# VH-VL binders against Epoxyqueuosine reductase QueH (queH): the designs that were tried, part 24

Target 1, 182 residues: Epoxyqueuosine reductase QueH (queH), of Dehalococcoides mccartyi (q3z8v0)
Amino acid sequence: MAPKLLLHGCCAHCTAYSFKYWQEQGFAVSVYWYNPNIHPFMEHQSRLEAMRKLSAEMGFELITEPSYHMAEYFKNVSANVDGRCRICFDMRLGQTAAYAAGHGYEYFSSSLFISPHQKHQDAVCSAEALAKETGVRFAYADLRKRYSDSRHITKPLDLYRQQYCGCVYSEYERFGKPNSPA
Short names: E, the ipSAE of ESMFold2; O, the ipSAE of OpenDDE; V2, 0.75 times the mean of E and O plus 0.25 times the DockQ between their complexes.

## First folded at step 17 (VH-VL; framework fv_indenebart)

Design v5 (from u6 with heavy chain D50E S53Y; at its last look DockQ between E and O 0.09; V2 from the best seeds 0.00; counts 0 for: pae E 14.6 > 2, off the site)
Fold by ESMFold2, look of step 17:
Formats: sequence, structure tokens, C-alpha cells
Structure v5 (fold): chain C 182 residues (1-182), chain A 121 residues (1-121), chain B 115 residues (1-115)
Amino acid sequence: as target 1 above (182 residues)
Amino acid sequence: EVQLLESGGGLVQPGGSLRLSCAASGFTFSKYEMSWVRQAPGKGLEWVSEISYSGYTIYYADSVKGRFTISRDNSKNTLYLQMNSLRAEDTAVYYCARDRGYWSGYDFDYWGQGTTVTVSS
Amino acid sequence: QAVLTQPASLSASPGASASLTCTLRSGINVGTYRIYWYQQKPGSPPQYLLRYKSDSDKQQGSGVPSRFSGSKDASANAGILLISGLQSEDEADYYCMIWYSDAYVFGGGTKLTVL
């Protein structure tokens, strides 16, 4: 039997090629959705619906974590908003590694590693530390040069396309104007 | 047969520097995390530093942070430890240890014979 | 104080059993940690013996006799290395280790004497 890999899916647009890549490397791949960093809740639901459509079109197993953990996200990042992205990776990849450990996955990875918009090295550091803690192996490939291939897969599907990283801090950074309080 | 061979130890004065090397053979070096562990004469084991197989994650013991730098060259199957601002308490046998691998492995499952660093005078 | 505490010494007779303890400090729960054990004889580097987290997450080192085994005592917050059928060659220093707070941490070691 092919070794089992649990692939954290940060969004449909990053997942499409990442899934194909790991499948081609000989893994039995399932995609895991846990993204407490996506706000507000309706934005989270729009991105999850895009992932569900992708799962139906590509035929991969999609596992959704029933706990959204929005309140835990804010509790964890409020003490260090400037450094929040490492905390965010720790939460998302930590839950993925924990699920993998409890459900017979020898490996985990993430679609984060195809994104040119993420803090790549911080995500790698988070995943490596979590692999050591959990005993689940981290499967790494730098796929940033293949992001356009992932978009080639998703563009014909007319999926919802996000306009910011996911958190309300990043939404404000993108759309907020000086002296415009919430 | 897995082999780890440390070199670069010697006698050095306080405040001096040394560079340790560990030559690896018998396994795919680039697929393993690597550590340095030391043991002062008559004392127990003290972990010093670790570097991930990718080189992106590095950890140091508090006692050496800011003074020691771990590195690796996967093309040469070699692990390094640059030791600066050496102190008498850095006197120890320094072991190169193989850590968890990319696909499998067990923390510190193979150790070298060590190289002796003496900080004196 | 110390993250891991081991008794400095332990003596036992040939053929008997030795139970070596590795106690985690208050506030660190032994149940969540993988405990590694190493043997060191004079003049030699340490040698990996085994690891233990639970009965479903344990591993014996290559060539390590089955008379070496790991367990935990939750009430004492301790990892346990059991050596049964003690032989004279088991006389050595024994170290436990965990990954804690971004560092590997060794216990102080236990000198096992077989007499």
C-alpha cells in the first residue's frame, strides 16, 4: 500500500497542484481543512465551498475539522500581532499533524508551500518542529514555481477567489485606510 | 555501516575559536537532522545544537547561544560547529549525533567517537 | 527546577531486575512525552537503547536485548527503564532524554552497578 499523506489545504487555488504533486510522488493523499485564521466566518465558508467544489472535480478525499476555533486563534495571536503568522502556521499545521498522528497517516504536508504569498521559511520551521513533536513525518517540496500550474487547474472551475491572506488583520492591512477606524 | 567522524578539536585559550567538523558516511546525510552533544570530563551529557535536514530550523542550548553556529554542507556530507568566545566551561568531548530522518529515524541513534576541546590558560 | 531527574546511582544483583526512573518536574506531564534512553560505558559514546511514549508508540534500538524495556509511572510522573535478568555488562551510565521547550534535555544520568 502507498504511504498515507495528510495534506493541509490552505485554499483551493494552492491545493490543486499540490495534491497532484504528492499523488505523483506515490502517496495516498487526503486533504485536510482547518483554517481558523480565515475571517469573518462567511469568508471562511466561501473558501471552504471553493475547496468542496475542487474536491468534487478532482476526486480527492476532503476531511473537514468540525471545530473552527476562531476564538482560540484570536487568543493566541493577540499578544503578538506583528509576529502572528508563525502562530497561525503553528495552529494550522499543528492540528494537521495531530490529526495525522491519530488517524494512521505517516506523513503530513501543506499546500502553503506552493504559495508565493506566504512566509515560506516560517511555515517550514513550524512544520519541522511539529514533525519532531508528533513523530509524523513532514514531506517537503518547494512548489512556489508551480503556482501558475495550480491556477491553470482552478481557473476553469470559476471558484471563489480570496483577496487577502485570511485573517482580519490582513484584511485591514489590504483594504484599510489611514484614520479609518472600524 | 553508519559512520560519523568528528575532527577539529584541540587546545585553545579562553576567548579563542575552533571549528569542528563531522564527516558522515553510510547513510543519506541530506535526509537526516544532525546534532552536537557534549560531555565535560566526569559529567553528564549536554545537548548543544541541532540543524534540520533542510537547514531551515536551527536550535541552540542557552549556554552556547550567540557564541556557537551550527551549519551543514549536504554536498560534502559534513556537519560543522563554529565555536567562538570559548570559555573554560566549554571544555568537553563533542559528539556528532544523527537525529530523526526525513522518512524515519530515532533521535540520536548513531554517535561519533567524539573530538576533545580543551579551553585552558 | 531540573526538567528531568534521575537518581545518581543504583545497585542490583546479577539475574535481578533494575528499575531506572526519569522524573519530570511538576508541571510537565510525562504522558505527553516520548522518553528516550541511552547507555554509556566508560570511554565510549552513548548508545541508543529504546524510546517509549505508550504501548502503541515505542521502539527498541537495533540489537538491544528484549530484557530492556520502557514504561511510565503516571502517579510518579516518571519514565521507567526496566532491565531484567541483569548481566555484568549492563553496568553502565544510563541517561533519559526528551524534547522540551525547543531543546533536547538529558537527565543527569544513573550509574548502574551490578554486584
Scores: ipSAE 0.006, ipTM 0.477, lowest interface PAE 14.6, mean pLDDT 88
Fold by OpenDDE, look of step 17:
Formats: sequence, C-alpha cells, structure tokens
Structure v5 (fold): chain C 182 residues (1-182), chain A 121 residues (1-121), chain B 115 residues (1-115)
Amino acid sequence: as target 1 above (182 residues)
Amino acid sequence: EVQLLESGGGLVQPGGSLRLSCAASGFTFSKYEMSWVRQAPGKGLEWVSEISYSGYTIYYADSVKGRFTISRDNSKNTLYLQMNSLRAEDTAVYYCARDRGYWSGYDFDYWGQGTTVTVSS
Amino acid sequence: QAVLTQPASLSASPGASASLTCTLRSGINVGTYRIYWYQQKPGSPPQYLLRYKSDSDKQQGSGVPSRFSGSKDASANAGILLISGLQSEDEADYYCMIWYSDAYVFGGGTKLTVL
C-alpha cells in the first residue's frame, strides 16, 4: 500500500505539479488547505476557489481547515514583522504536520517548495523542525526548477492567479510606494 | 492504555488565578488536539478551549476569551490551562479531552476524570 | 437563543426505544453539521457515543452498542439519537455537540430515565 502524504497547498498553481510529483514518487497524496497568511479574506477565498477547481480537475482529495485564523496569524507576526515569513511557515506547515499526525499520514510536504519566490531554506528548516515535533516524516523535494511546469498545468484551467505572496505585508511590498516601510 | 489526568484544581477567590494541568499517557500526545471542557455543578457541558497538535492553532469559548490561556508541552505530554481573572461562574469540574480531528469537526474520544475549580469569596 | 436545544428529561421503559432530540437554532441548517453525541453517567466523565452528519458520514464509538444510532430530522431541524432496546444501564445524561463558528457547542443535555 502506498504511503500517505499530506501536501500543504499554498495555491493552485504551485500545487498542480507538486501533487503530480509526489504521486509519481508513489505516494497517496491528499492536499491540505491552510493559509491564514492570505489577506484580505476575499483574496483567500479566490485562491481557495482556484484550489477547489484544481481539485476537481486533477481529482485529488482537498482537505480544508474550516477556520480562517487570520487573527492568530497577526497575533503571531505582529511582534516580528521582519521575521513574518518563518512564522508563517511554522504556522502553515505546523498545522499541516499536526493534521497529518492526527489523521494517519506518514508524510507531509508543501507546494511552497516549488515556488522560487519563497524563502526556500527557511521553509525547509521549518518543516524539518515540525517533523521532529510531530513525528511525521517530512518529504522534501526542491521543485523550484519545475515551477513553470506547474503553471503550464494550470494555464488551461484559467484559475485565479495571485499577484503577491498572500499576506498584507507582501501586498504592500508589491503594490506600495517604493522605499516606504510597512 | 490512554490516560488523562487533570490536576491543579482548588479553591480560589474571585479575580484570582489558577493553572490546570493534564498529564497524558498511553498515546502519542503530539498527534492529537486537546481540549478543555468544564461542567458547573449540576449543569451541562461547556467547551472551554482547544489547542492544535503543535500549539499553533488555538480556540476559545467567548466566555473565557481574554482570561484563559491554553498551552501544551509536547515534550512533557502535558496540557495546561492558565485561568486568570476567575469568576464565580467559572466554578466547575474541568476535563481535559483528547480530540480526534476530522474534516468538519472532531470528537472527544477520551476524557480525564476532571479537576474541580471553585471560585468563591 | 441557544445553538443547540435538548429536552431536559426523557423517560422510557426497558426494551422500548428512546429518541433524543438535538434541535438547532433557526437559521442553522442541521443538514450542514456533523452532530456528536456523548453519554455521561453520574460521577463519571462524558463518553463519546457517535457522530452523524449523514448516512454516508457517520461513525460509531469504539465499544458502543449498535442499538445506539444517529439520524436527523430535517423538518424539525434536529439531530436524533435513537436508543433501541433500552437497558437499565442506558440511564444517563446525553449531550449533543457540534462545531460551530470556530467553537464546540454542547446542547443542554437530556437526562434519560429508564423506568
């Protein structure tokens, strides 16, 4: 029987190839949606809708946390905005690993590891620490070179495409005035 | 055998503080969400708080928000409930419960025997 | 108005069937929610019985007799715990629970007396 892997999905466009990859590695993959970092709420919903469409198209099981947990996110990052990404990874991957642990998954991973726009090493460190904490194995693959392939998979689906990382800070960094502090 | 053992209950004056503990054994503590549920004398069950496996996700009942803090130490297999600004209506038997997660809800499949908290002047 | 409402008490004879109701507040569709049921005997903590969302989404607690079953009454907007073939040992308090608005919510409980 194929080992079960819970794949955290940060967005549809990153998840597509990530899901395919781990399936091809011989895992039974379910996708887990938990992204309290995505703001505002309507952006969160748009990206979730894209994920749902992808789920329907690719035929993977999508598991969503029922709660948005925006308040918890800000509680965690407000004291250290500069370090928000690591906190974000800890929160998102932490919930993923925890869910995996509680539901019989042998492995967990994330679509974050395909994005060239993410602090890759920080995310890896986060995942490794969480693997130790939860006892769930961390399945790692550097898929950054396959980022365009993932986009290619989703292109025909005409799914919502995000313009920034997800959090309001990243939105400001993307669209705000240059050299203006958040 | 799964065991949950609550401790820390006692008599406290209104406005006081108390810290409850729940020692878990017989299972991998870090793989389960944990909740506190209380029951006032002669009354029904009231959910108080829940903490996720890693402690990053926390929920509180409205009645205790801002006053109670749930936490856990997975290295010690222990769940905690820090209760501040205690009120008479907080008087209850406090149970720790193991939560089995699921898509849209969870169940409490194991409960401790409870620890009694009495808030009285 | 409480999210979940249960009758305070119910009596039934041994061998008979008891139907315990858990009524959801108006505006909350019972069809949407998984309803959990617990049994509590005097001096003991609650015990998980079962959960029911639909016939395709239900689960029986370990060691819980099959004479305990869950269902719903859409017309009444209520969850139902059915206990068939009542035994004296079934005398207890029964609580329903749901996950609602980022919180667990219990009903007020029903005291079942087996006479």
Scores: ipSAE 0.005, ipTM 0.546, lowest interface PAE 11.6, mean pLDDT 92
ESMFold2 (binder alone), look of step 17: mean pLDDT 92; pTM 0.938

Design v6 (from u6 with heavy chain G101A D107E, light chain Q59E; at its last look DockQ between E and O 0.03; V2 from the best seeds 0.00; counts 0 for: pae O 12.5 > 2, off the site)
Fold by OpenDDE, look of step 17:
Structure v6 (fold): chain C 182 residues (1-182), chain A 121 residues (1-121), chain B 115 residues (1-115)
Amino acid sequence: as target 1 above (182 residues)
Amino acid sequence: EVQLLESGGGLVQPGGSLRLSCAASGFTFSKYEMSWVRQAPGKGLEWVSDISSSGYTIYYADSVKGRFTISRDNSKNTLYLQMNSLRAEDTAVYYCARDRAYWSGYEFDYWGQGTTVTVSS
Amino acid sequence: QAVLTQPASLSASPGASASLTCTLRSGINVGTYRIYWYQQKPGSPPQYLLRYKSDSDKEQGSGVPSRFSGSKDASANAGILLISGLQSEDEADYYCMIWYSDAYVFGGGTKLTVL
């Protein structure tokens, strides 16, 4: 029997190859959507819709967290905006690991590990800590070199493509005035 | 057969505390999100609190935030509701309900028979 | 101002159809939300009936007769529970519910009387 792996999906474009990778490694993979960091809400919905379309296309099980958890996100990051990314990873990967633990998944991972735009090591540290805390094994692979491959998989699907990391702070960093702090 | 059995209800004075329990059987308890829903005498349904399968994610109704604590022991297949600083308006039948942890399905598909909590001086 | 509003009561004859409405507060688009419906008979806990977001996203509860169906009225910004071929055993309270703002929200309930 193939071991069950719960793959956190940060977006469709990152999830595509990540899912394929872990499936090819011999895992029974389900994708978990929980991204309280994606703002505003309509952006969250757009990216979720993209994920749903990908799920339908690639045929993987998509499990979605029912709550947006925007308030919780801001509660957690408001005191430390500069450290928001680690907090963000802790929330998303924490929820993933917790869900995995409660639903019989032996492993958890994330599509975050394919993105060259993410604080890769911080995310790894977060996942490792959470694995220890939850007892669910962390499946790690550095897939950053396959980022473009993931994008190529999703290109024909004409899915919504995000222009920033997800949080309002990253949005401001992307589109706001240069040299103006958030 | 799925069964939910609430207990712990009773009469308590305002400001008092009470702890409800819900014993679950007939399904893998640790795989399901659970909720408490209450119903005041002659009134409608009011959601109280929800807890994820692992206990990691918890939600409360505004009316009970800071006063009630939901928890679970998956090894005992039991859901709990610690109620502190009880008020008259907390008087109700409290139902334990099983819900699904999927975006497309949050329904309470099974309910207990309820346990009665009466807050009165 | 309530998120969900239901008529307090509704009466219909056996064999007729009953339409129970669940009106969402202005500013909340009914099209966005999945509406859950519950039936409660006196002295009993609620029972899940069905959920409806759209024709492609709906589900019937286990053992729930097909004469129960969900729909929406966009113009009224309301979810609708339709009971066709009304039977005496359908006399009960009916509640709608949605997941809104990180909380489950119930309507006030409708008491359906079968005349």
Scores: ipSAE 0.000, ipTM 0.547, lowest interface PAE 12.5, mean pLDDT 92
Fold by ESMFold2, look of step 17:
Structure v6 (fold): chain C 182 residues (1-182), chain A 121 residues (1-121), chain B 115 residues (1-115)
Amino acid sequence: as target 1 above (182 residues)
Amino acid sequence: EVQLLESGGGLVQPGGSLRLSCAASGFTFSKYEMSWVRQAPGKGLEWVSDISSSGYTIYYADSVKGRFTISRDNSKNTLYLQMNSLRAEDTAVYYCARDRAYWSGYEFDYWGQGTTVTVSS
Amino acid sequence: QAVLTQPASLSASPGASASLTCTLRSGINVGTYRIYWYQQKPGSPPQYLLRYKSDSDKEQGSGVPSRFSGSKDASANAGILLISGLQSEDEADYYCMIWYSDAYVFGGGTKLTVL
């Protein structure tokens, strides 16, 4: 019986190749959506809809956390906005590892590890700590060199196109400067 | 400033070969997908081939499959198109076009000036 | 059957509006696709204008005037490029494009003449 892996899906465009990769490594892969870092709520819903479309196209099981946890996100990051990325990884990967532990998944990973735009080592450190805390094994591969291959999978699907990393802090950093178009 | 400079065009007889190059500058080449698009004299645009930023995923138009090979060298910021078994209908201006990166850009948001390929007896 | 069909030419008066259509083949639903638009002047490479999927999923190219806009006509199964307040410099060839079946596909282009 193929070992079960719970893959945190940060967005559809990162998940497409990440899912294919872990499936090709012999895992039974389910994708887990928990992204309290995506704001405003309608942006979160647009990205979730893109993930639902990808799930239907690629045939993977998509598990969604019923709660968005927006208030807890801001409570946790507001005291340390400059260090928010580690806090954000701890929240997203922590929920993934906890779900994996409670539902018979031997492994967890994330589509975060395909993105060239993330603090990769911070996410690895977060996942390794969570694996020790929960007893669920962390499956790691550095897929950053395969990022464009994930986009080639999603091109024909015409999915929603994100314009910033996800949080209002990143949206301001992209568009809030004097020369920004917004 | 984003700049794309094509080279390697010329006059060649049917059945011949040419290799086109596109030198990229003003952006992080290795983050972007790249395409070749051609335009025959007095005709419209025809997409030729696309290559992912990593080089692992490649697409070709049916009209060029088996004859053309797209490649890239990210250490040299250069895109290539090897064109073999050339036919008269391959006569065109060949454009290098930048596809998108994940966070920004639009499909074919920057184009080179083109290089002319003429296939004639 | 061509995937995208554009009329070969269109004429309109200065100051008027031009509505350029890009019709998808029967069996391909325009509502599903992002439609990209490009302008080309003689002797120059094409320039990106805009893309349109819906009013909540659209983008204007850098420096492209707001008088250029995209829309769709679902009953005609077509993408539409609207150019309002036509100026003589808008005389050009206009191409639509989509990603379809592992390929970028361009329409045949429309030559816009401003009389």
Scores: ipSAE 0.015, ipTM 0.639, lowest interface PAE 8.2, mean pLDDT 89
ESMFold2 (binder alone), look of step 17: mean pLDDT 92; pTM 0.942

## First folded at step 19 (VH-VL; framework fv_indenebart)

Design w1 (from v3 with heavy chain Y53S, light chain D102K; at its last look DockQ between E and O 0.23; V2 from the best seeds 0.00; counts 0 for: pae E 3.7 > 2)
Fold by OpenDDE, look of step 19:
Structure w1 (fold): chain C 182 residues (1-182), chain A 121 residues (1-121), chain B 115 residues (1-115)
Amino acid sequence: as target 1 above (182 residues)
Amino acid sequence: EVQLLESGGGLVQPGGSLRLSCAASGFTFSAYEMSWVRQAPGKGLEWVSDISSSGYTIYYADSVKGRFTISRDNSKNTLYLQMNSLRAEDTAVYYCARDRGLWSGYDFDYWGQGTTVTVSS
Amino acid sequence: QAVLTQPASLSASPGASASLTCTLRSGINVGTYRIYWYQQKPGSPPQYLLRYKSDSDKQQGSGVPSRFSGSKDASANAGILLISGLQSEDEADYYCMIWYSKAYVFGGGTKLTVL
């Protein structure tokens, strides 16, 4: 019997190859959607819809967390905006690991580890710490070199494509004026 | 079948360097922590170093800190131990072991056959 | 003082029970720690036997006979490996181990001789 792995999906474009990778490694993979960092809510919904389409196309089980937890996100990052990414990782991966632990998953991972736009080491450190807290094994793969391959998989699907990381701070960094106060 | 095969052992002079390798097969290497454990001739087991699945979390025994470097290449399913400034007391059989981690309670469930390191003038 | 202390040697007759002790240093509560046990025969690497923290938190290694069991003696602040129905093939070195202060720590090992 294939070991069960819960894969956190940050977006469809990152999840495509990530899912394929872990499946090819012999895991029974389910994708978990929990991204309280994506704002505004309509952006969150657009990306979720893309994930649903991907799920249908690739045939993986998509599990969506019922709670958005936007208020909790801002509560956590408001005191340390500069450290928001680690907080973001802790929330997203923490929920993933917790869900995994409660639902019989032996492993958890994330599509975050394919993105060249993420603080890779911080995300990994977050995952490892959470593994120790929850008892669920962290499955790691550096898939950054396969980022383009993942996008290649999703290209023909005409899925919504995000223009920023997800949070309003990243949006401002992307589209705001340089050196403007956050 | 889980297999761990150590290599790189040999005779080296004090102050010299060696690099040990451990080739892993039969399991998803990148999903497991790995450790080095050594055993001096006629002596007990001594843990040397541990590395997380990603390689970002590393622990060393005090006896080897600053001299030994543990690393891994998950693309090659290989664990490494770079040993510098070797001392006579580093003479031992060096085992690589799979660490199941917290999920199973941090135990070494599989061991290699070991590779012998002899530090002598 | 060593974190873990084991008797250097122990002898027992075939069919008898052998109790191997792993005593934790004073100030370290044995009840808090999971004790891991390994068997090593001459010319071979160690083999995982079992781990024991409590009756509700224990695990037997794959292929390890049920005559091997773990327990604790709180009064002695020690982990115990019990081998019942001792057989000649049980003659080996036995090591206990814990995770302590961000390090794996082994006991000195006990050489078990089956007379």
Scores: ipSAE 0.293, ipTM 0.788, lowest interface PAE 1.6, mean pLDDT 93
Fold by ESMFold2, look of step 19:
Structure w1 (fold): chain C 182 residues (1-182), chain A 121 residues (1-121), chain B 115 residues (1-115)
Amino acid sequence: as target 1 above (182 residues)
Amino acid sequence: EVQLLESGGGLVQPGGSLRLSCAASGFTFSAYEMSWVRQAPGKGLEWVSDISSSGYTIYYADSVKGRFTISRDNSKNTLYLQMNSLRAEDTAVYYCARDRGLWSGYDFDYWGQGTTVTVSS
Amino acid sequence: QAVLTQPASLSASPGASASLTCTLRSGINVGTYRIYWYQQKPGSPPQYLLRYKSDSDKQQGSGVPSRFSGSKDASANAGILLISGLQSEDEADYYCMIWYSKAYVFGGGTKLTVL
């Protein structure tokens, strides 16, 4: 039997190649959606709908966390907005590792590790600590040079395309500062 | 096939410094977490420090925080422990231990033969 | 107040069984931890024996005989290393270990004597 891997899906566009990669490495892969960092709620739903379409197209199991936990996100980051991305990774990857531990997954990973726009080292540190705490192995590959392959899969599907990382702080950083392009 | 060889131990006065090395072979070093574990004469095992395979995540025992620094060079398959401000209670055999790997392996599944550190006036 | 407590010594006869205990401090539930076991003979480094969390989450070290096994006693809040069919070569120090509060913690060790 193929070892089971739970893949946190941060968005459809990062997940498409990440899923394919781990499947090709011989894992039985399920994708886990838990992204309380995506605001406002309608943006979260647009990105989740894109992930559901990808799941139907690629045939992977998609597991969704029933609660959005937006209020918990802001409670956790409000005292340290400058350092929020590590807290954000801890929330998303922590829920993924906990689900993996409770549901017979020997491995977990994330589509975060394909993203050219994320704090890669902080996400790695978060996953490493969670693997040690939960006993679930963190399956790691640096896929940042493969992001274009993921977009090659998703472009023909005409999926909703996010315009910022996910949180309202990142939205402001992209669009609200002087000299921002939009 | 897995081999871990510690070096750099010796006799040192209190307040002195030593740097321990552990040469690894027979496995993909960069895929494994690594630890230092020590054993004082006639005493049990005491964990000292751990470093993740990437080197990004590091843990220390409270007894050594601020005095010891763990590091690794994955290109040289070598683990290090820089020990500063040494105290008599740091006297021990220091073992290099392979921790869990990214794909296989389990906590402290292979150990070196150890290197002896003696701190005395 | 130690996180892990092991008896200092234990004696058993060849061919018998030895049950080595690793008791967790009150307030730390043995059920949630992977318990690792190590054997150390005089003048040698420790050797990994096995780990145990549950019957569905356990692992035997490479080359470790099946007569070594792990379990837990929930009522005693303890991990158990069982050595059946004791051989003279099993005379050694035995350590348990867990990951707790961002640290690896060893028990004090049990010296097993095979008479």
Scores: ipSAE 0.411, ipTM 0.804, lowest interface PAE 3.7, mean pLDDT 92
ESMFold2 (binder alone), look of step 19: mean pLDDT 93; pTM 0.949

Design w2 (from v3 with light chain K53R D102K; at its last look DockQ between E and O 0.74; V2 from the best seeds 0.00; counts 0 for: pae E 5.2 > 2)
Fold by ESMFold2, look of step 19:
Structure w2 (fold): chain C 182 residues (1-182), chain A 121 residues (1-121), chain B 115 residues (1-115)
Amino acid sequence: as target 1 above (182 residues)
Amino acid sequence: EVQLLESGGGLVQPGGSLRLSCAASGFTFSAYEMSWVRQAPGKGLEWVSDISYSGYTIYYADSVKGRFTISRDNSKNTLYLQMNSLRAEDTAVYYCARDRGLWSGYDFDYWGQGTTVTVSS
Amino acid sequence: QAVLTQPASLSASPGASASLTCTLRSGINVGTYRIYWYQQKPGSPPQYLLRYRSDSDKQQGSGVPSRFSGSKDASANAGILLISGLQSEDEADYYCMIWYSKAYVFGGGTKLTVL
């Protein structure tokens, strides 16, 4: 029987090819949605609905437990906004690894590792530490050169397209500075 | 066949330094975490340090923090332990141990034969 | 207080069974930990025997006979290594190990004597 892999889905546009990749590597893949870093709430809902549409189109299981936990995100991040990306990865990947450990998944990974817009090394470091703590194996591949393949899958589906990484700090960094694009 | 071969042990005085090496073969070294584990004469096993396959994540036992540095060179299939400010209690056989891998393997499922470090005045 | 406690010695007759315990410190619950077991004969490096967390999460080391098995005693907060049908070659030191608080922690070891 194929080993079970729990794939954290950071967004539909990163997940499409990431799911296909791990499925092709011989895993039984389920996608796990836990993104308390996405604000405001309606932005989170727009990205989640895009993921639900992708799930229906590609036929993968989408798990949306636990709830949003926005307040916990700000509690963890507010004292160290400059270092927030590692904290954010620890929260999202930590929940994914914990769910994997509790539900019989031998492996976990994330669609974060296809994104050219993420701090890749911080995410790897987070996942390695969590694999050690939980005993679940971290399945790693650097898929950043395949991001366009993921967009090729999602572009025809006319899914909601995010305009910033996810958090209000990244929204301000993108749009709130004098020389930033609108 | 998985093989781990430690080298670099010897006799040093307290406060001295040594660099241990572990040459790995028979497996994809870059896909596995690696550890050093030591055993003082007539004593039990004591874990020393662990390094992830990428080298990004490193752990040390409290007894060696600030004095020992673990590193790896995936292009040479080699694990290292730089030991500084050596003390008498560091006297032990030092084992290179393969830890869990990305795809397979279990914690300390293969061990080298060890290299002996003796710290005495 | 030690994180893992093993009795220093245990003896048993050939053909009998030996039950080696690895007790976790109060406040550390054995239920979620993967307990690793290693055998070491004099003059040799340790050898991996098996790991056990539950019947659905266990693994036997390569070439390790099925008469070696792992289990847990939740009421004693302990991991158990059971060796059935003891043979003279089973005389060795046995260590348990867990990952705890960002460190690998070994027990002190049990010297098994087969008389």
Scores: ipSAE 0.219, ipTM 0.732, lowest interface PAE 5.2, mean pLDDT 91
Fold by OpenDDE, look of step 19:
Structure w2 (fold): chain C 182 residues (1-182), chain A 121 residues (1-121), chain B 115 residues (1-115)
Amino acid sequence: as target 1 above (182 residues)
Amino acid sequence: EVQLLESGGGLVQPGGSLRLSCAASGFTFSAYEMSWVRQAPGKGLEWVSDISYSGYTIYYADSVKGRFTISRDNSKNTLYLQMNSLRAEDTAVYYCARDRGLWSGYDFDYWGQGTTVTVSS
Amino acid sequence: QAVLTQPASLSASPGASASLTCTLRSGINVGTYRIYWYQQKPGSPPQYLLRYRSDSDKQQGSGVPSRFSGSKDASANAGILLISGLQSEDEADYYCMIWYSKAYVFGGGTKLTVL
């Protein structure tokens, strides 16, 4: 029997190849959606819709966390905005690992590890720490060189495409005035 | 056969420094986390430090933070422990241990024979 | 108070069962943690025995006899290493370990004497 892997999905465009990769490695992969960092709520819903479409197209099980946890995100990040990404990773990957532990998954991973736009090392550190804490194995692969391949998979699907990382701070950094405090 | 061979132990004065090495063979070194565990004479086991297979995640016991540095060279299949500002209480046999974090859930399944560090004036 | 507490020593007769306890500090729920057990004989490095979180999450070390088993006592907030059919070769120090607060933590160890 193939070992079960819970793959955190940050977005459809990152998840496509990530899912394919782990499936090809011999895992039974389910995708887990939990992204309290994506704001505003309508942006969160747009990206989730894209993920649902991808799920239907690629045929993977999509598990969505019922709670948005927006308030919790801001509670955690507001004290350290500069360190928000690590906090974000800890929340998202922490929830993923916890779900994995409670539902019989042997491994967990994330589509975050394909994105060249993410703090890769911080995400790895977060995942490794959570693996030790929960006892769930962390499946790591540096898929950054396959980022374009993932986008090629999703290109014909005409899915919603995000323009920023997800959080309001990243939105401001992308579209706001340069050198303005976030 | 999995083998871990520690070296670099010896006698050093308080405030001195030592660098321990652990040569690994018989397995894919880069696929495993590694730890240092020490045992003072007639005492129990004390975890010292852990380094992930990627090298990105490092942990230290409070007793050695700021003084010890763990590192690894995956190209040489070698684990290191740089020990600075050594104290008498650092006197112990230092074991290199393989941590099967990724594969089995973070147990120390193989240990070296240890290298002895003695800190004395 | 230490995170893990073990009795300093325990004695048992050959053929009997020995139960070694690893008590977690108050406020730390034993049910949450995977407990690792190690055996150390004089003049030798420790050897991995087994790990136990639950009946569905346990693992025996390679070459470790089946007479070694792990369990938990929730009422005592303790992990338990059970050695059935005790043999003279089982005389050793036994250590429990957990990952807690970003550190591996060992118990003080139990010296098991086989009479």
Scores: ipSAE 0.057, ipTM 0.678, lowest interface PAE 3.3, mean pLDDT 93
ESMFold2 (binder alone), look of step 19: mean pLDDT 92; pTM 0.937

